# Designs tried in a protein design chat: VH-VL binders against q9vpl3. Part 279

Target 1, 224 residues: q9vpl3
Amino acid sequence: RGKINIQRPKAPHYERARVVAVTQPKYPELPKAKSCFKTRAERTQQQQENPYNEIIAREVRNWLDHSRLVAFFHLSSITADDIFRVRVQLHKQNLHLKSYGSKIIEQAVKNTRYEAIVPLFHSNHCIVFSPDPEKTAALLRIVRRVPQMVLLGGIVEETMLSRNQLVAYAQMPGLHAVQAQLVQTLSQAPGHLIQQLQAHQNSFVQVLDVHAKNQMNEETPKST
Key: E = the ipSAE of ESMFold2; O = the ipSAE of OpenDDE; V2 = 0.75 times the mean of E and O plus 0.25 times the DockQ between their complexes.

## First folded at step 10 (VH-VL)

Design C69 (framework fv_imvotamab_arm2; at its last look DockQ between E and O 0.27; V2 from the best seeds 0.00; counts 0 for: pae E 3.2 > 2)
Fold by ESMFold2, look of step 10:
Structure C69 (fold): chain C 224 residues (1-224), chain A 120 residues (1-120), chain B 112 residues (1-112)
Amino acid sequence: as target 1 above (224 residues)
Amino acid sequence: EVQLVQSGAEVKKPGESLKISCKGSGYSFDSYWIGWVRQMPGKGLEWMGIIYPSDSYTRYSPSFQGQVTISADKSITTAYLQWSSLKASDTAMYYCARIDYGDYFGFDYWGQGTLVTVSS
Amino acid sequence: DIVMTQTPLSSPVTLGQPASISCRSSQSLVHDYGDTYLSWLQQRPGQPPRLLIYKISNRFSGVPDRFSGSGAGTDFTLKISRVEAEDVGVYYCMQATRFPYTFGGGTKVEIK
């Protein structure tokens, strides 16, 4: 019969060959740097001794905690010179362009109200942080000339806003009392925000599914 | 205008304590890591450790763990490198540098350096 | 700790000619999320280091086009296409993939 159960694939030929080689008599060999056959405990210990992700997650949490404006963008392919030029323009307005890995973002927002933003970072992205929510108009004006940065939404005064809500916020007059009232009013319509977030989540799930399939190991094909 | 300005050169005797400073300006000081780098006379660069001024979290190179203390006072946007008891082998140039993990993985802006001389 | 090995230790070069500096790491510098976190620094005589190249091949602000970086995995190269008098100094590679950060031993570029 030509059918093979894919859910429990056969062990790789190379893995069986490694077991046989280990049991054979050994001649003197050069000591290897870093064993290829590390135990599960040794691999876990090495990850715990390299706190790279937590170090960077502290930086992300600090930006989130001290920024009254946070904007999320999908980032298309862009040259280092072009992104640097955009970063300089944003910095002049106290707008700070950053990019972090999705695992680091997930670790940074774990057990916070911002866990809902994690799906936005499963693809190419960038984030703009600022302590100045009145700089939202300046942000949108600058990125209008940067088609590689596609606005997904943001956070203003600790309230999550959709793309359209953020654009509406940016169009408000410079009176802080009016802007504060708008943010409060927008936050009182959570059903619309949740629907827009769910739509963005579905889009990111689709992108992740494509990446997962591309990384999927080739198993014995099903046959009849 | 990101700037890191370090304290002036120091001449000390073995056994004395010392605290050198690195003042940051032109950016949100407590949002970026500060690292310390040693350069012995005529030698290369050695990473000593980093600090995150927002919460004072520190990490040291294994070679410098227990040999120095890294600290920061974010209210005056200043980081410090401190010895409790200097040795003649501590004679070196010491640099502070800013680390930006969000775009650059490395030291993007450097202080001018502080020369520490330890001799009788 | 990841050991960074640079060659050559000294690179005397004729003005206007290319220079090439090699850096080898004791472990792969590929980060879990795909990028390689290797930087190149320049230290001119009597000055602090300055960042030239980040993430293998990206020029930092104000770095001339004659500087370029390349490489993958454990082997990296800094090239200066036409050495100018201002390029005299010591060049360091540095890895930021794994803590603690480590530097290469340096390569002195000088005009012969």
Scores: ipSAE 0.407, ipTM 0.746, lowest interface PAE 3.2, mean pLDDT 78
Fold by OpenDDE, look of step 10:
Structure C69 (fold): chain C 224 residues (1-224), chain A 120 residues (1-120), chain B 112 residues (1-112)
Amino acid sequence: as target 1 above (224 residues)
Amino acid sequence: EVQLVQSGAEVKKPGESLKISCKGSGYSFDSYWIGWVRQMPGKGLEWMGIIYPSDSYTRYSPSFQGQVTISADKSITTAYLQWSSLKASDTAMYYCARIDYGDYFGFDYWGQGTLVTVSS
Amino acid sequence: DIVMTQTPLSSPVTLGQPASISCRSSQSLVHDYGDTYLSWLQQRPGQPPRLLIYKISNRFSGVPDRFSGSGAGTDFTLKISRVEAEDVGVYYCMQATRFPYTFGGGTKVEIK
């Protein structure tokens, strides 16, 4: 008795096929499930009417207004646990990691000086806020250990900086250090000038002394 | 450390006015929302409303709209919940809590609660 | 308003045994931005509520690993892997996806 090939059943006799075709339960075509996915347009419209937008946008604006350091990051496949760890590390440095929806950011910065940041928020992103611009170096140090966080740019003391500019800023000596160096340099300048002026005078006096000595030696008759 | 400290227990009569306070410390008070939650004796939690201390923007639950007033003084990092005329039904524990919409989107830190007793 | 329904009302648990609490919402808690703003709160006797879990499954700072949250859409679960004496209290789910914010009725966890 030949093994019934369950993978390729022989086509039933034409009469049986007709009966099977007629007796097959016509399942009502499931109403084309209105794609639970609201059209992009519907989503956009609903997003605009979301009462949370105003609330959260207000918060974002406040953070922007009160922060002297703002850094924008792209997030690439980061876990909640990893984010939490980073958040804790940042928090210890008075750095505040926040994440907002792109539409919220758009609303928050609309018609403001921050409007230029909108293009940075087209993907998964996070923002770090700080009242202290000197924490830029600390921020970058922490983030370097987190490959899922990619620096996009930032705002330091109301100035928009590119990624490279922000990195450069972090490498600069603190303002106070630079000021101290400047003061030191300025304080040394007069001393150097005085030394140079005195060197010329001293050289002149030495030449005169040598000349005077030579003249005296020529005038001293060798007392034989 | 983030802390919310609420005013002490209140015993009032019906018809009296009351204002209770919630003082925040250990964070930028004006940058975070404060919410108020009611808990009647032996009952669950009820959201009353929220305030943004920076500009005193408020939103109320429909159930509490017009029944209470939420306010804030950012200069002293304090939020307030007040009644113009108390009812016996206002007897409850009232909690203030901070809301972080950037991270948790919920009440992350809570005050110790203020017990309000309204009895004739 | 979104109605949050918690089950069971009471959960007597033996020390060291697991506990599970369910929370159902009358509507989807998925926000337009894709996040689900469901939180779990713990209220110990005589204490204010404490945040345990935010956005379904994220543990708040200082929350022990024995607590875990899961779920999607309208169905959510809080699990305690091993109940300790300090876990006694009432647990609430909360939705913050839509105004007004609403809480579940609470689940009382007690030790047998």
Scores: ipSAE 0.199, ipTM 0.660, lowest interface PAE 1.9, mean pLDDT 85
ESMFold2 (binder alone), look of step 10: mean pLDDT 92; pTM 0.938

Design C70 (framework fv_imvotamab_arm2; at its last look DockQ between E and O 0.19; V2 from the best seeds 0.00; counts 0 for: pae O 2.7 > 2, placed apart)
Fold by OpenDDE, look of step 10:
Structure C70 (fold): chain C 224 residues (1-224), chain A 120 residues (1-120), chain B 112 residues (1-112)
Amino acid sequence: as target 1 above (224 residues)
Amino acid sequence: EVQLVQSGAEVKKPGESLKISCKGSGYSFDSYWIGWVRQMPGKGLEWMGIIYPSDSYTRYSPSFQGQVTISADKSITTAYLQWSSLKASDTAMYYCARIDYGDYFSFDYWGQGTLVTVSS
Amino acid sequence: DIVMTQTPLSSPVTLGQPASISCRSSQSLVHSYGDTYLSWLQQRPGQPPRLLIYKISNRFSGVPDRFSGSGAGTDFTLKISRVEAEDVGVYYCMQATQFPYTFGGGTKVEIK
């Protein structure tokens, strides 16, 4: 009785295979987790009739005006659950994740200093707002774990930064740390200068002293 | 702390004009919407309208459009609800409330209410 | 206008027992941006309304854990896991998905 090869089961007879194929429970396809973010096309169509356009535009402006850190992200096929998780993580750091339609953004930034950001919103995007620019490092740490979020750039202290500039900013020591280091360096500078100036004088005095001692030794007659 | 303080109770006659106030404190007044809600005696809540104090943009419920005027003075962080000619049917408690469209998209803080009584 | 229908009108509850309030909307409250702007408000006797729950299931600051919101689309529920004396009042659902904003008729929670 041939050992039933459990690892490579013989293909069933074609008739049996047909029956098995028909009798296989059709598991309902798990509803594709509807992305919490509507596609651009869906957003555009719905934005035309949205009574909240003006309201939301004002809110966007408010976020921009009161945020010292703003980061722009492209979203690539992220699930609602993933977004929620990221949002919770960001929220714990006082980082606010928002998503708006392109038309809303355009309306919000029209005739403002923020008009330059409009081209960033032609795709699925989200924005993170924070009142604290020191949270940039925390933001980047969180989003690094989320490959679906791609950093495009940001605004820090009213300055628009590219992706690379924002990353560089996050790597810089805090302003206070830099200031402290500067103060420390400045406080040490006079001491070092004084030491260097004194070192030359001391060396000169030592040489003179040695010379004087040598002269005195030559003048002392060897009392036989 | 965020607070909304409303003006005191009003007793008026039909045909009289009235303006009640809602003063906000503890937050950036011009950056948050203010809404007005009516509650008739023993009845539920009715949305009247909203205002954005920064630019005084207003939206009204169709039921209250033309019946009342909502305004704001951001310099003194105050919103107003006014009638040109009161009716007996205007007798109600009126609440102002802050709306946060950023996080909550709801009325997050409420005034204590202003009772308006209109009787002949 | 979106009509909000609450049931029951009155909910007598024994202290320590759970309470459940239903709110149904005449149309979907899902906004074009994907959020559902359904809120629950509590109004205690002689007091202004207070925000309890926003966006279906999020507790507002200072709201006890015994309050929970759930639902989707057109059907929403507020649950109180253990009713306390301070929970007596009228509860309202509110939609802010479409103008005009509309409230449910209210549900009066009282102690038996």
Scores: ipSAE 0.110, ipTM 0.622, lowest interface PAE 2.7, mean pLDDT 85
Fold by ESMFold2, look of step 10:
Structure C70 (fold): chain C 224 residues (1-224), chain A 120 residues (1-120), chain B 112 residues (1-112)
Amino acid sequence: as target 1 above (224 residues)
Amino acid sequence: EVQLVQSGAEVKKPGESLKISCKGSGYSFDSYWIGWVRQMPGKGLEWMGIIYPSDSYTRYSPSFQGQVTISADKSITTAYLQWSSLKASDTAMYYCARIDYGDYFSFDYWGQGTLVTVSS
Amino acid sequence: DIVMTQTPLSSPVTLGQPASISCRSSQSLVHSYGDTYLSWLQQRPGQPPRLLIYKISNRFSGVPDRFSGSGAGTDFTLKISRVEAEDVGVYYCMQATQFPYTFGGGTKVEIK
C-alpha cells in the first residue's frame, strides 16, 4: 500500500473490462428469491428478529476476539455429509468452521477495525476461526481438496490479509519462525515507546537547563 | 468428545432453594450457548432460557422470567439453574443443552438430566 | 410465540415398516437469510433428547440414513424408512427461528 492518493488517467478500457467481467451474467447467480426486494411482512419479521440477531452477533464477536487466524471462503453448493467431513478434518487442527448471516456479520463487526470484511459475505460463505495462526498451512491443505470452498482472504494476528497474502503467509518456511518474528516486532513496540520517552526526557532536561539558567539571570533582589 | 454432565437428582420441600449444575467438557465452553429445558413428568419439552458463558448474557422464556436464575462460571466450565423458593409444580426433569448458531443452529449436545422432586 | 403442532400423538408401527411424523408451525420458520431452523429430536425411553435432523433435512452426526426430514415454510415431516426396535421413543420438532424457542408436543413411536 502507498501514499498515492491521486487517481491517474490510465487505461480506462482496462477498468471497463474488469467491471464487465465481474458483472457478466455467465458468473454464478444468486437465487432470485434471495436477490429480490423483500415484502412488507418479511421486513417486519427482520425487525422483529433484531434483538435475536444481536445475540448471534455476540457469538461472532467472541470468535473474532479469540481467534488469531480467521479465513473467509465463498461456499458453493455442498452436501451435509461433505461439509461435516470437512468440519471434522478442520476441527482436528483446532480450526472451527462456522457460517453466519451477512447482516449478523455486519452487526458483529460494526465499529471495529474489521468493518471492511462485510462485502465478503454478500453470497454463500463460511468462516474458519482458530486461536492458532500457525495452522494456516494446514487449513489451506485441507481446503485444497474441497473445491466448494474458495478462499477470499483472512485475518492473521489482527492484520487483514488478501487471498494472495494469506497464501504467501502459509507458504513461509515455518509458521513458527514467522510467528517468532512477528512477536519480536511487537516486542519492539515497547522499545519504540522507550525511545519516545527518552526523547521527551532529553527535551525536558534541555528545557530545565534553560529554565535554571534563566532563573539565575532573573534573580535581581537575591544573589545565587 | 463434547460432554455435558449435570448434578445429581434432588429431593426438596416447597420453599427451599436449589442450584443445579451443568459442566461442559471437550470443547471451548465459553464459545457456545447453554440452554435449559424442562420436562414435566409425562410431558413434552419446554425451553427455559439460554446463557452465553463468555459474558454471562442470559435470555429467558417469558414463561420462566423471574421464576429461575440461569448463570455460568466459565472458569470451571459450569452453567447453573437455580430457584430461590421451590414449588411442588417445579417437580420435573431439567436438561442443559449446547447450541451453536454458527453450525447446527439447534441443541446439538444434551446433558443426562437432573430430576428435581419437590414434595410436601 | 410460534406454536408447533405434531401429528400423530402416537404412531404404533410394525418393525421394518415406514413411519411418518408431521410438524406444523403457526407461522413461517424461514429466517431472513433463507434458512429454516427446524430441528427434530429423539428421546428414547429413560434417555435425554438427542439431535436427529437440523435445518429441516440435514442429518446430525451418527444418525442412520433411515431418518430423513423434509418440508418448507410451516409444514415439516420426519420419516423413518424402516422402523427398528431402537427407534422406539418420543420425537419432537423444535424451531429456533425466533424466541422463545418452542417444541412440538411429541410423537410416540412404538412397535405394534
Scores: ipSAE 0.585, ipTM 0.829, lowest interface PAE 1.9, mean pLDDT 79
ESMFold2 (binder alone), look of step 10: mean pLDDT 92; pTM 0.944

Design C71 (framework fv_imvotamab_arm2; at its last look DockQ between E and O 0.02; V2 from the best seeds 0.00; counts 0 for: pae E 3.6 > 2, placed apart)
Fold by ESMFold2, look of step 10:
Structure C71 (fold): chain C 224 residues (1-224), chain A 120 residues (1-120), chain B 112 residues (1-112)
Amino acid sequence: as target 1 above (224 residues)
Amino acid sequence: EVQLVQSGAEVKKPGESLKISCKGSGYSFDSYWIGWVRQMPGKGLEWMGIIYPSDSYTRYSPSFQGQVTISADKSITTAYLQWSSLKASDTAMYYCARVDYGDYFGFDYWGQGTLVTVSS
Amino acid sequence: DIVMTQTPLSSPVTLGQPASISCRSSQSLVHSYGDTYLSWLQQRPGQPPRLLIYKISNRFSGVPDRFSGSGAGTDFTLKISRVEAEDVGVYYCMQATQFPYTFGGGTKVEIK
């Protein structure tokens, strides 16, 4: 029944622990054409999934999803000692310095609002993640002494900011700091002052939000 | 500051089950992968697999697929390695280690190891 | 699977003299994004492994500068410029470019 065929699997490897009972003639001819077509198709499909990169992209997605502050830097030549010292200083502030390949970033942001960040990763780069957006000032203070790390921009509270907007955000008192000042002021001052402080909060948020929408829609990094 | 503390040595008989633990501290546990490495007596290192505690996604070495179960409970910052039926050939030292794909791209911090002895 | 081959298997060294350990992979360790994920681990007697070198040549935190790594593609070297008593142990190369992760067989460094 049927054609005389060579056994499809190669000789069994005992380390794989699979035993297959096959009834076929001893010393069959090898079906080179058949093995090539099937093996090639199966390998191509498996390679297209690329599970290694997907695993690493999962880590990147988690950092992006759980970080309220993300800052992107261009990284020029830097010694291992210098980058280690920067990483330690950043870690003390709950700021996490990372670098990932561009294809991994592309996979991590696929089908998300952050697809616009992919061009930033075609050159040498690093990323700083943090759950604490109030640490933006500490971040900029630490990297000011590291000319090899050039700020490109960032994400704060799911809003993309340019370099200049991120610097401006770092100089503004945090929302909690302004709210704490309101509590102290309420015990000592009339209500008109409270209205003025609330207006400043709203105007800063509006400026950041407008730039983030423009940056998401039209961002093309010049340096990449 | 970053620390991985493993459960103590185990002496078991063939056929028994076992679950050993690896507790992480001093870092954001669910944001880093945990890997397990076997070292048989007098032998080198063998990678067994990894887990991402945030969503419990696991990846096994082909040599260990179906032989062990890797799991994690991020609420208590602990990863586990489990056998349903131990064999004498499972006698070895087992290490957990943290994997950071964004910094060092390898096993940067290691637990102290858990010696598992399987004999009658 | 990528096979990692280390030589020598044992390296007895006089205190204060250099040691050199080679690691060869069965295929290139350069990832499609250009990085090479080759690391070196040290395991002192009775201790867990510790990371010495990552991405061929970068020293991990707290690793003395007498340790250095070099290489490219499939051929890598760990050098200890001046062996000290604390350097006794087994050294492993490891690749993390491709699953499954694989280790070299180890090189025992000991003082003559």
Scores: ipSAE 0.383, ipTM 0.723, lowest interface PAE 3.6, mean pLDDT 77
Fold by OpenDDE, look of step 10:
Structure C71 (fold): chain C 224 residues (1-224), chain A 120 residues (1-120), chain B 112 residues (1-112)
Amino acid sequence: as target 1 above (224 residues)
Amino acid sequence: EVQLVQSGAEVKKPGESLKISCKGSGYSFDSYWIGWVRQMPGKGLEWMGIIYPSDSYTRYSPSFQGQVTISADKSITTAYLQWSSLKASDTAMYYCARVDYGDYFGFDYWGQGTLVTVSS
Amino acid sequence: DIVMTQTPLSSPVTLGQPASISCRSSQSLVHSYGDTYLSWLQQRPGQPPRLLIYKISNRFSGVPDRFSGSGAGTDFTLKISRVEAEDVGVYYCMQATQFPYTFGGGTKVEIK
């Protein structure tokens, strides 16, 4: 009786192989951890069938209307867990991270001043909303730590800004600080102007004084 | 402690102007929104509008748009609600409340209310 | 505008008994991929409104544990497990999901 080679079992007879193939337990594929963000394909399919698209579009509009700061980001291969962490950090700063389908965004901004943002939503994206435009610096600080979030641009105080402009804005002193500086500068301007206007007069008077002194010295007879 | 203190009760005639105040304390006044809510006698609450004191950005309910003016002076941590010409129908209790859009997303602290009576 | 409908208008309750108030919105208060901005307010007689519950089920600071909020989408409930004398007043639901913000008509809780 030939030693059953347990290390290299002979391939079963074709009939047995068929039975084994059919009787193999089909383990349900572990649901792929659904990223908190639906794939573009899934989003597109859901958007076509969702009777609530109009409601969601209204919500988007509402966020746009109430937000003084809106930032648009491209998302590159970010995990649900990472998104959650970022969301928590942003929320602590009164920054609200949202994601919408491109069609919803298009519906939401149609015939509005925000229509120009539609091209930004052709890829995986997210939007950060805030009622406080001064949180721009905080937003950028948080996002800098998240390489999967790429800033595309934003809206600050109803003005659309490029990425570079947003970065510049974040580096600026607060509006009030700038205004204070302006007021200080303006308050100093009259003094400077007066000084400049008087500078020529003062120089002339000085020259005259020197001339008068020189004349007085020449008129003093050398008392031999 | 966060507090909102409103100005005292007002008795006015129709056609008169009125400005009532809401002073905030115990928090960064310029960093939170202030809202105004009307409550007619024996009736429910009505949202009027909100203001961001930092830059005085305002939002009004459509029902109150053009009827009232909401303003703020951040230097004295005070928000205002004003009428150019009062009507008898403006008789109500008016509340100011802080609006938080971070954690609560609602009116978390309220003033004591200002009763406005408009009668001929 | 989102219409908020509260039921009942009046809720007479015996001390120590539970109370339940319903609030229904004309449309979903769920913000896309976000929170539901429904709040419950308590207004005691002669006092300003007070925040009780925010975002459906979260108790505001200082609110007793006998108050609880629940619900989803368009249907929300405020429950008081054991009504106390101090709980007498009018309760309002409020939505802040969409502009303009709107309140329910109120529910008056009274002691029998």
Scores: ipSAE 0.083, ipTM 0.628, lowest interface PAE 2.4, mean pLDDT 85
ESMFold2 (binder alone), look of step 10: mean pLDDT 92; pTM 0.938

